# Ledger of designs, part 16: VH-VL binders against o46895

Target 1, 223 residues: o46895
Amino acid sequence: MGSNKIKNLVQYEIQDFVSLNKMDTKSHDSLNLNVSKKSRYLLHRVLTNQLINNRSGNACTKTRSEVEGGGKKPWKQKGTGNARAGSSNSPLWKGGGVTFGPKPRTFSNKTNKKERLLALTTALYLKSNNTKVINLDNLDFTNLKTRDLVIKCSNLIENYKKDQKILFVAEPTASGLWRYVKNISNVDLIYTTGLDLKKILQAHHIIFTCKALNDVKEVFNEQ

## First folded at step 6 (VH-VL)

Design a5 (framework fv_alextatug)
Fold by ESMFold2-Fast, scan of step 6:
Structure a5 (fold): chain C 223 residues (1-223), chain A 126 residues (1-126), chain B 110 residues (1-110)
Amino acid sequence: as target 1 above (223 residues)
Amino acid sequence: EVQLVESGGALVKPGGSLRLSCAASGFTFSNAWMSWVRQAPGKGLEWVGEIYSETDGGTTDYAAPVKGRFTISRDDSKSTLYLQMNSLKTEDTAVYYCTTEWSLEYLGPYYYMDVWGKGTTVTVSS
Amino acid sequence: QSVLTQPPSASGTPGQRVTISCSGSSSNIGSNYVSWYQQLPGTAPKLLIYDNNQRPSGVPDRFSGSKSGTSASLAISGLRSEDEADYYCAAWDDSLSGYVFGGGTKLTVL
């Protein structure tokens, strides 16, 4: 009875940075994504549950090595997201007629791991035509200027406009990328350990690192 | 408990040098972005500079008034941040604070200074 | 000299609403997040507001932040005597490649 999803192969052209001012397309990679047959319904449900559970954070796990002795969190976790009430991703399933007789349905506030993963893969599939993959392994970061990476990556986007949102997705060990995207308007960075459905859906353009793409393959194979 | 403790503040003559230290505890220092902020007597806060984690390239940024004279460094094995001050001027007289620019909650850098030390006083006077 | 402009002082009575302004340019507040810091007499600064309008754990909801264009504001409702302190705004400046602070506002609770 698992016919509620379709598996789709998405192919990505890898842009290899030989230097900040020189990019070559040398290779291709692919990702098999499970796509929900009821995509709008699933995405709306997962986003709604994210709004309800927003204050608790995505992990809900505290590591002793991060903060010795534990203790109270210094501030509310930022970047947990909050879906807009008027989101264009919200489904419109009911025609508008008044229902007589049956009791009103109770909305579920729960989203399990399988549903979250299916929502993430569905969102990435919907954004596949606006997704680029970059390889930064050959780039020397020693004298790289703070805004240069974003400017050069935006050149990969046909008809890019500065009011469009760009989301970078990197492997956790690439925390060094944050210094090149922080405080830049309409640009955000997430790591493969913290994939965010709202940020993915709100992005006009998504840029993966090669290592992040490989991390994502492993995560989605658990689905 | 997350703590930052500055030390090394002293009275120094103009043209002199001084090194400040900031001992960090209660979090994984090697992953943290750190900064120095100063405050002259009776005046406001002034950002001095920052240093990224080694994973993030170990890069430093400085405010214009101190660029070329001050150097920020770190020793992750000792969980200690340093500020080497050279060619000191009377205008450098201030309480120096070390701060974190890294979110303990998100395990990543942020756009603000989260945790502050109590400060160490540097007086540059002849 | 401070890059961001704040009034040097502000005052109010208990229960009153007080607003502290912070003015910048397109290279700082106009393009980047604003944070606010509270400094009680004789103490180190404390983070009060981050990312324009967010409160860290332990900061009362009487404190709120906002940003419009190249300016930001800190609002304190239900003013209390313990709110008497210096308040500073801050933002990253793209042109200077560094954080910049406002000159600070000394809030007096009458």
Scores: ipSAE 0.000, ipTM 0.426, lowest interface PAE 16.9, mean pLDDT 76

Design a6 (framework fv_alextatug)
Fold by ESMFold2-Fast, scan of step 6:
Structure a6 (fold): chain C 223 residues (1-223), chain A 128 residues (1-128), chain B 110 residues (1-110)
Amino acid sequence: as target 1 above (223 residues)
Amino acid sequence: EVQLVESGGALVKPGGSLRLSCAASGFTFSNAWMSWVRQAPGKGLEWVGEIYSETDGGTTDYAAPVKGRFTISRDDSKSTLYLQMNSLKTEDTAVYYCTTESPLEWLYDLGYYYMDVWGKGTTVTVSS
Amino acid sequence: QSVLTQPPSASGTPGQRVTISCSGSSSNIGSNYVSWYQQLPGTAPKLLIYDNNQRPSGVPDRFSGSKSGTSASLAISGLRSEDEADYYCAAWDDSLSGYVFGGGTKLTVL
């Protein structure tokens, strides 16, 4: 039996802007993540509770449709409604072990803080191969066009498709960063004060600022 | 090879009871969500109910016509699903199928629901 | 009565394209994904389409699904005699808190 979780060290290359058109790896950083041994169950439980709260809070009927979004896509998207989710790799099933999928059904309206933190660290671990870290400290924003930041950052992603979702995670003091992502259909931004399990799991690619990475280290130290 | 084999179908009088079994093989049964679906002679498919995996709480859901009369349970040590049918009515006459529910892509979206693998069925006849 | 409405029968000739409709409401097809099942005479149903338009391994590409609003359709191109079967659509229904099936469509190849 023993522990319900294991610790995994994830290493990141910090991409630093040398100029507006060039990034280079100048340093490395790491994150110790607790990963649930029952990851599918935990993620299902925490995500289900989050979806209920995000859509209508505790005032709504607890149904599969409210949890599922009733066939409506949560992503900002231009184009066909014929496309399905999951054309990219599923990290949860990568490396073997085909398991029948958990359904996002109604559970208790509350999860404890430890469960929520464990779900977040588990999700970030599962997304670690699709996560990049950038340092924006040397970037001159005065001459940067709004779309350029996303375009330059997407160059860090191997085999990127324009319809894939990118999630930026930034420190809360970087509120001005929203200006550079808000009008791009497949891009979202969250702050370290509001980590969102659903957005993390739904993202095909995650881009952390180096300051955001430091913020989450402090948050996860409480495990 | 993923296989589901139902058994226990019989002729029963109205008001009687019967327990159906579904033996599963070729996959990790303890992680699977399972359903029962029935089909009356010459009629269409009708969902009976479902049971979550034990790791997801083992919770059950039932269609209105069977709620309070039928109970779904599982024994993961035997890789077996059960349907306990009580207070049987002539309207319960049908072939009963055991099904697995698909691996979901909810990790990238809100989840999709469908019956992936089906057994061959077991026949229940309720008559006087 | 079935919650999802399908025509009771459909027919076509070999090589023809045939479509089978499935009509629901906002609480089922309008809010949830649609799956389709094929039942050959004397056999158990088989998954044919999931997530509105996806095919499992082993299902020929001449089978396709689509969804618009509260309705879904199954299309079979290059119709063959072995396609004679009953076809069922299905979706989760929020108001009933359960899966619902269409009444089934018996496809005849003339």
Scores: ipSAE 0.012, ipTM 0.455, lowest interface PAE 8.9, mean pLDDT 77

Design g1 (framework fv_gevokizumab)
Fold by ESMFold2-Fast, scan of step 6:
Structure g1 (fold): chain C 223 residues (1-223), chain A 126 residues (1-126), chain B 107 residues (1-107)
Amino acid sequence: as target 1 above (223 residues)
Amino acid sequence: QVQLQESGPGLVKPSQTLSLTCSFSGFSLSTSGVGVGWIRQPSGKGLEWLADIYWDDDKDYNPSLKSRLTISKDTSKNQVSLKITSVTAADTAVYFCARESFTLWDLGPYDYFDYWGQGTLVTVSS
Amino acid sequence: DIQMTQSTSSLSASVGDRVTITCRASQDISNYLSWYQQKPGKAVKLLIYAASSLQSGVPSRFSGSGSGTDYTLTISSLQQEDFATYFCQQYDSWPYTFGQGTKLEIK
């Protein structure tokens, strides 16, 4: 007893990004994610520390944008009993600012590696119902246009809205993907070597490449 | 309609254990993202948060009172209970239970008390 | 612990007045602040959360503003039913803490 975390199995269906059909080479994959029992406090603590450390070089403070009507709704429950994903579909702050400033006294200590890993796995669990896994093997990058990527994302994500934020998580060797993402509003890309809690939490939809999901499994085995 | 109602002894003697029950309707503690907390208010003073319990059985206690507090839930009865051991005159207060709701994670976690009971007065006196 | 201070324990006002109640945190609370209304013998009501978000069912005459350490609850046109005690609460840092309350009284 005294355990501060719960392990949860999350199942992902692997879809071909070109056809959006179930892959015949690897149809499903899963992650065992540790979820903090005090998820709210852990995520707030780690995120606050990250925001302080990532502040702009111009030293200007930014204030959170006004909240958009509250976005209150029950947590999404799957047939499998996974109740914590899906609440991220509605934006809470549109074009929202990030607050930089002195950290609260209770968060004066630096976050350690284990806390950061637990925060990442907790965040991914909370976003699991809005997480897709794609296989890029059939994608022809030589003929791909930025517009084509946006269309494919819209088809992949049910009820996608233009103002929703999409985060791609890719393996470091997928440098070709950055070329198409870098100029698209509301689409961002991170690599498995640089997992970013703020970007994960701010994303309405997360798209993992199949290879990125395998990289993440290895990283989370340390927990 | 969400409703919460506190119940407990009107009077308890010093050094005894105070037991409080919160009965609620219009929601369930089996629902993800929901919790119930206890807050008290001594006569003519401000509000003091005591403890909360969430859908996943996660529990938080006010550090100044932690050694004396035990919070528990009975999901089938829609009840949350709080026990305070070794009570003194300083524990004389109106005790409230309230529902805690969670909102979207886009810019951080948000915990606040959206519906409250009317409160129950507890007097600690011999 | 974060200390929450409301500028006064009591304010007098008349129906129709614009009323401002202030709350100051001992450190930056990043807009994690709620406002509550308390009337004798009645359940406490949430009015505002996240510093500026109006709770469903709360009249539009209530609004919240502020940032950092300084926050304000405004009632744009005071009604008879608004005479009550108002509390701010921070939920940026655990443990949660409340202001001492501001009692709004008939002038």
Scores: ipSAE 0.006, ipTM 0.460, lowest interface PAE 10.9, mean pLDDT 76

Design g2 (framework fv_gevokizumab)
Fold by ESMFold2-Fast, scan of step 6:
Structure g2 (fold): chain C 223 residues (1-223), chain A 126 residues (1-126), chain B 107 residues (1-107)
Amino acid sequence: as target 1 above (223 residues)
Amino acid sequence: QVQLQESGPGLVKPSQTLSLTCSFSGFSLSTSGVGVGWIRQPSGKGLEWLADIYWDDDKDYNPSLKSRLTISKDTSKNQVSLKITSVTAADTAVYFCARESWTLEDLGPYDYFDYWGQGTLVTVSS
Amino acid sequence: DIQMTQSTSSLSASVGDRVTITCRASQDISNYLSWYQQKPGKAVKLLIYAASSLQSGVPSRFSGSGSGTDYTLTISSLQQEDFATYFCQQYDSWPYTFGQGTKLEIK
């Protein structure tokens, strides 16, 4: 038997967001990520619980991936990696119409913390080839425009397609970045205090800030 | 090149167990992200998915048939087997095996079949 | 289970024609749809996945389109080798279900 998880050291190349060149002072960083040996099952369970917990207070919204007894296990992928890497059309995020009714019970609690952490580190490992780390220290926010951010992202990502979803992961004090992200279709932002399995799995590309990468190291050391 | 080939008994009596074998080449079920599924087609009707099995021995079964189905693999022989218990005339069909693949780059809800065998006809009759 | 309906069981066409084959799902499948080609005595061939993505090695005359519940396979200029039966499959919900097939016949 033994452990149900495998530890993997993932190395990230740090790029300056303005020049898109490797940083001279700190060109690489790494994360130790635990990967579940039964990743498909774990991700399904944790994601299903998250979708239940994300329901509105007095609204009942069903996703197709939440249908009991009938639905496909939603993160099983078929075919070649390059052809289908980061699909822009995932049923995991397709909700039904909004209806009003009793508040659904939640099933997530403190007893599932280890499972949630393992699911997050497993998801980040599975997305590691589509993950970039950027340094924002040289960015002039006073002259930045939304289109400039889009152009930088497209230049940062090899084989980028305009309909692909990009997820920024930033430190909680980086509120200035949200001003630009909120008006861009297919770009989303989360903070290290609110890591989101659904958004990580839905993203075609993930962009960490250097500070965000440091923040998550401590969280993942809890495993 | 990827190739799959089904083999079966051709004729099975009602109430008996039907055993099918899929032999393949050009890929291995020891490779992460690879799976093999079974699909059948009764004469003049559409295709029906039955079961699949993955590199990590994870198994999915059609819920309507789950109690009668057992899928297994022999990685050393490059074979996947399907057993169907308590067969009836309704199980008369051409049975196909097909490959599915999953990679770490492509985590997502995809379940389509990229390479198929030619199919093997199974007739259930007394 | 999601029901997949191909309203036309057979369709007649001539070489050079633009052919459209339709597939309708009983509920929204969010483009998780594939198209297959079946010829007698030969292995079934994947043509299109994710509603519109062309499988490697498949001729560019094949294309897929659609959204929600309604999907189409188009052959822009029909060739002699394209006379076959075409099936759609949804993979949005388990169990995976197929359409009943559309047989493309010589006019």
Scores: ipSAE 0.006, ipTM 0.447, lowest interface PAE 10.2, mean pLDDT 75

Design g3 (framework fv_gevokizumab)
Fold by ESMFold2-Fast, scan of step 6:
Structure g3 (fold): chain C 223 residues (1-223), chain A 126 residues (1-126), chain B 107 residues (1-107)
Amino acid sequence: as target 1 above (223 residues)
Amino acid sequence: QVQLQESGPGLVKPSQTLSLTCSFSGFSLSTSGVGVGWIRQPSGKGLEWLADIYWDDDKDYNPSLKSRLTISKDTSKNQVSLKITSVTAADTAVYFCARESFTLEDWGPYDYFDYWGQGTLVTVSS
Amino acid sequence: DIQMTQSTSSLSASVGDRVTITCRASQDISNYLSWYQQKPGKAVKLLIYAASSLQSGVPSRFSGSGSGTDYTLTISSLQQEDFATYFCQQYDSWPYTFGQGTKLEIK
């Protein structure tokens, strides 16, 4: 009320990842997301400062690729045609200059925790139509193969195209999921302890685990 | 659905203030990610961007004209206005208003002019 | 300011032709480029945004390509209604700047 933000209730249907049907016990959940009234400005500001901070690595001991580091460890060589990071036509993937939208003004080099949280909740709200929530309790990791995960994702996501980036958001204890995600070039995984505005904005589709949604629910509702 | 229409004085004298109004339908400037901009075109020449205003009342002005430009919106009336002070013959042009979209689809935010009005001719002469 | 240059001010073509219109930026514009079509007495139309993304409702014969400083608008099979002036615009750096336009004329 009368603030720089509006609270919006987003409702999610929880689907069992194995059957892709609604869960028998808990079929729905919701998340109250604070959305900035100045969303374009806030998102550009927080993202710009995240990109500045990401460039602050120790240049004397590491190459540019070593400093950036994060996306290379799950990456697996998949033959010819792999696009080098930053070589695509998308502004989000250009070499050296990841940027978003026009540059109409100068931003401060710092953002506070409150602004970063508001940017995250704003981004999740704007991505809500492209967000799915899944329950992994019925998934047998012992016999699962990477191709099974790809098939499940293509069935879960309406109008899925193989060149679209999927971001999984999982609870920190979901270590079993990573071994299947790491071998898929268009799929990334973050944990609720390390929400990343850039990765959220880059994703065509976001898949929350039911437990991950519960992890972030109170943090976002309390602020 | 989306329509924009410019209105202006047609003729204005040098040194006076030019006032333009853009009336639109099919969208609202209360919608996140939406803005309206003004672009002009002198006879036989290219397009020149003048100013934008966004859903969050954020405003941008062309630096070469900034001291002369004021953009404002009336969300309840679905209107955006532009004022240009101290006009000269160089301000004779067709003036367009156009909608901008900021979207997080397709890998990031993109600002572009997706729907335009037909333009209104303004002649500056004594 | 970023200077946008369309090297051809006028181009003659026939219906059915493949037409290519070029645009060069004075510096890297990160694919923040749009293409517009202008016909006399009609509203300007957005054809392509983000260098290669086709606007909804625009015929599939239009396509955009390029990166860095060099960009191209292609019409794969020219139709009668395509005779118009085409402008490129960068929105990477403020202020936004347009090319001078390429007028597509009947042979």
Scores: ipSAE 0.005, ipTM 0.445, lowest interface PAE 10.8, mean pLDDT 76

Design g4 (framework fv_gevokizumab)
Fold by ESMFold2-Fast, scan of step 6:
Structure g4 (fold): chain C 223 residues (1-223), chain A 124 residues (1-124), chain B 107 residues (1-107)
Amino acid sequence: as target 1 above (223 residues)
Amino acid sequence: QVQLQESGPGLVKPSQTLSLTCSFSGFSLSTSGVGVGWIRQPSGKGLEWLADIYWDDDKDYNPSLKSRLTISKDTSKNQVSLKITSVTAADTAVYFCAREGFLDWGPYDYFDYWGQGTLVTVSS
Amino acid sequence: DIQMTQSTSSLSASVGDRVTITCRASQDISNYLSWYQQKPGKAVKLLIYAASSLQSGVPSRFSGSGSGTDYTLTISSLQQEDFATYFCQQYDSWPYTFGQGTKLEIK
């Protein structure tokens, strides 16, 4: 039947530090992102599984589905009919929309890799208007105070409020960035080897390093 | 900051169409994951979900009322409207609108901010 | 449709009491349950979602528990402002359905 995803090209301006207090656009880059046509259902399914997997169980035999906060519905069925999966009266792929049919609800700790990747690319597309890309190669870190990086990068964000969450996404070799982020409550850092759907969706603003963008470009083109 | 306000006719005659408008501020239905729903409460009874609409124009209707309900949005005006056709005394209720959806990481189908409600009486 | 039953339509309590309000679903709803507080002339307020998660800004004296078909809202030490009607809602299956409400009254 039909395709459940659409490819969208997102274009980014690469912001380079001209001085410690100024950034200018020196180059452009783009990222092809597969976006789910049922983004709402997919994102909730993958996020719910992630939230359950991230939650520490107690030392007893209590299951993750019994822990507080577990139980977020992985999908919402749209439309007004009662019979969906297996119903001859429901055109699931045309007009009625594709939804995941009724299945036993299990709080599985496993998510299909293809679903996770599609959820990540969908989330990045939805956050594309709130995503900036920076090149840190010309920044002298030896003269940079702990909070200066966040302050300087926040200047890229129009109408930024101090309580808004900023997520930095860096290449794994940029381990030194953690010291500039670790004590700031509204700022988080993830590496391209550990992309986190919850953190991406929860962030008000996302800042990629230029190298991080290159790291994920190849993986996302494999989708 | 998030506020919703219902408006309605107050009094509607049986067999007429009831039109309700929800006006809101502090968020936009252009925002991915956001939706607005309608819930009603007849005097002395519980809450009944009626319909919702989301940023992507997906619409859901209570099956028991589907043939009588139409929900629509005007994203430029920050408004959601609900129409109920062929009203009867059973449609006498306080009508609420509320925000729902995937707000940041929150659960999909809870209503986190509600309006004050508007009373609609169906009588001659 | 999933039916949500709050067996107690009204409950009398005094300030300082531990109050429990129960909600039963006609089938397993896998913790997809929210609790709301309603006061006359005020907007309805979300207290708990996902059966046990406390909404931001809600006092810590409110808590939710339960699994499967049986759920409970607990107020550990009742305050004057807590006298209100409380509703549960399931969002496991469409259409979303609410309990009939439990009115918490001054004893």
Scores: ipSAE 0.000, ipTM 0.444, lowest interface PAE 12.3, mean pLDDT 76

Design g5 (framework fv_gevokizumab)
Fold by ESMFold2-Fast, scan of step 6:
Structure g5 (fold): chain C 223 residues (1-223), chain A 123 residues (1-123), chain B 107 residues (1-107)
Amino acid sequence: as target 1 above (223 residues)
Amino acid sequence: QVQLQESGPGLVKPSQTLSLTCSFSGFSLSTSGVGVGWIRQPSGKGLEWLADIYWDDDKDYNPSLKSRLTISKDTSKNQVSLKITSVTAADTAVYFCARDLWEGLPYDYFDYWGQGTLVTVSS
Amino acid sequence: DIQMTQSTSSLSASVGDRVTITCRASQDISNYLSWYQQKPGKAVKLLIYAASSLQSGVPSRFSGSGSGTDYTLTISSLQQEDFATYFCQQYDSWPYTFGQGTKLEIK
C-alpha cells in the first residue's frame, strides 16, 4: 500500500522584488513532498509512459503532412522524427535519453493518478536545490521591458550559464507572464494546472511564483 | 574539497566475501541528486560499473553481478560500503568509488573519483 | 546494454600534435556521454560531460563533440602531462557502460 514513499520537508527562500534594480526581503516557506524510495525507477516509468501517451493524439485535417507535402506522418515526427530541417533549438537536449533506473523490457501506456502525483513530488524534491521562489505581488509590470523579468530572475541563480534551461511555474491567473518568456530560447513556462514531469526534469533551474508554490501545496495535500 | 578514498582487505581467498568501504568528504549523501557508485578495473582491462546508491537509499546493481552485490550507506560516517559474495579470481581488480551527480537533465555523471584500491583473490 | 566501443586501444603521438579519440555507442545516447582521464596511481578525472561541456579546471585544449552514436574527444595541442588512458562512458541507459579505453603513448 503506499509504504514505498517518504515525506520530506523542503524549505524555500522567497525573494521579493522591491524594484527593478533591487530584489530584497528574505522570507521562507516550506513544502512537504512525498518522495519515492525507488525514485529513479518511478521517474523512468512515469516519464516513459507520458512520452508514449503523448503520441496517441488524433491528427486534425490541417496536419503537418498537408502543409509540407505528402509522405510525412504525425507519429514519425512526434516520436523518432529524423526529418527536422531546423537547428536553432537542439532536439538532443529536449528529447529522450533519460533513464533513471532499469530500462523496462515492456512498456505500459497506463499510469495511475497516485503514481503520477508521486512522480511529480519526487521530481520537485530532486530539483529542490535548483528551485527558487519569487514574489511578484509588489512588482510594477508597467515599468518592465519584455525580457527584463527573466534577466532579473536569472540573477538569483549562482553561476548561471546561458545554455541552462529555466522553467517558470506560475498560477493559472498569471497568463500575462507569458509575454516575458515566449521568445527566450532556454526559458519555458508552465502553470500549476498543467505540471509536466518531462519539463520539470529537463530544467536546470526552476522558478516558482509564491502563488504557484501555494497552489502545489494544495494539490499535493488533496485527498 | 570533494574527496573519496577506498579501503579494502588487499587479499581475499576464493569463495569468501569481499568488503569494501568508500569514505568521503566535501558532500553529503543526504543531498538530493547525489549518489556514490563503485567501478572496478581488472588488470589490463576496461572499467566496469558495479553498483550505485543514492541520497534516497535507492540502489542500482549491474545485472550480471546483482546476485553477489550488496551496497549500503552510513550517512552519519560519510561512508558507502560494497560487499561481493563468493569471490573468484575474476574479481581481482582495482576498485574505485566515485560520486554520481545528477543535477538535472542532461547532467548525470561521475564527477570525482577515489584513487582506487587493489584487491587480489588468491589462496 | 549499450555497448561503448573505442576503436583504437592505443595511439602514438608527439607533444604538440592534435589528437582525436573516438567513441561509438551501439544506440543513440542523446549526448549523455562523459570522458575520463586515467593516470597510474592517480584518481580518475572527469574531463568532459554531456558530450561537449568542459569540466571546471580542465585545460581548454580538451574538447568534446559528437551526437547520436558517434563522439570524439580532441586535444588540440598535446602536452607531456596528457599521456594517459582515456575512457568514454554513457549515462543514457542503465546499466552505465564504459568504452575499453584508448591509451595515449609517446611516439
Scores: ipSAE 0.000, ipTM 0.478, lowest interface PAE 12.8, mean pLDDT 76

Design g6 (framework fv_gevokizumab)
Fold by ESMFold2-Fast, scan of step 6:
Structure g6 (fold): chain C 223 residues (1-223), chain A 126 residues (1-126), chain B 107 residues (1-107)
Amino acid sequence: as target 1 above (223 residues)
Amino acid sequence: QVQLQESGPGLVKPSQTLSLTCSFSGFSLSTSGVGVGWIRQPSGKGLEWLADIYWDDDKDYNPSLKSRLTISKDTSKNQVSLKITSVTAADTAVYFCARESYTFEDLFPYDYFDYWGQGTLVTVSS
Amino acid sequence: DIQMTQSTSSLSASVGDRVTITCRASQDISNYLSWYQQKPGKAVKLLIYAASSLQSGVPSRFSGSGSGTDYTLTISSLQQEDFATYFCQQYDSWPYTFGQGTKLEIK
């Protein structure tokens, strides 16, 4: 009878990245996340459209093979371009290979803005138990090395394994953070202006900055 | 931490409706990305998947049995139920419920059953 | 329907042995394969998903390998607690289908 979505309030504890202690000035924050009633179907549809529309040219960020065919073993087993070029051999093209329910019989695969937004909030809710919020105010970037960032992340995340994927979500003004992240194969960074469904869903752990969480609240409050 | 327990009638007569209940703890079907499925195993035979239900009330049924199956959930009671109509001797089996988890690895979604109940035996006989 | 065939219904082995259990799909399942362990009177346990990903809490002696239609579960050094029935399952196509099971027995 109602909406195609359910609103869920997620509460986060804010930790200082250096000390890992609860922040005195702002110890908690919350985010209202809309979750699709057809979450598996929506996520499949939006992710499939994202994979079709992914383009080469981000060589400075990651290798092109990581960006364009980064499905690793299953993607590479299907051969060059076989799955992404509209191949029916892709796991995402096959009907019944995933538990998303029936796909629309229309041949339009275009995703609208509201569907993309709902997929993003759904994905963040699915990852909420593996999401941390940090304050970077006490971090000294002038003497920080790439390996120091990995050590701090391992201390922040309980039972962290080196092969697990970590996704940082930062405000656009934190562009300098990319310098420390870009050469770590299991760590990625996105900005609040470029939220990425595939990266969010692939991440084993998500780390928001306090400012990024506030930016995301504004984006998600746009209906 | 996660536990699932099946309950059923033990015996049911041919042509009747079989009702099974899965009671669980350690997770909720109000949590997005989680589901519960039913799988059965006849004596000395392999496993057969029957139906799934997800947190968003989406349902999938085995096509060979679809017309006889109804899966439902009661999120407040932490229960999932399966009904099978018009049972025959072929429906004699141990019935399992299992939690279904969803993950994305290397661009692809993978569904799997990470925790199972111990099973409940149902015999169809007069 | 995709048919899953486990080439041996039973295997005899001794503690300390390296054991391999095979599973063949009737068509390419693109690593949409899980391995489960079943013991009488106990809950079924997930061992491996996505053909080669070890489930948390599962001992490192278990490993999965394979691609396309042919997959294997390997136990590098068999322990007493590993005597059980092992099943493969595909998620590539509906309906989901399981292998017939391979019972691992004490020699």
Scores: ipSAE 0.005, ipTM 0.475, lowest interface PAE 10.5, mean pLDDT 77

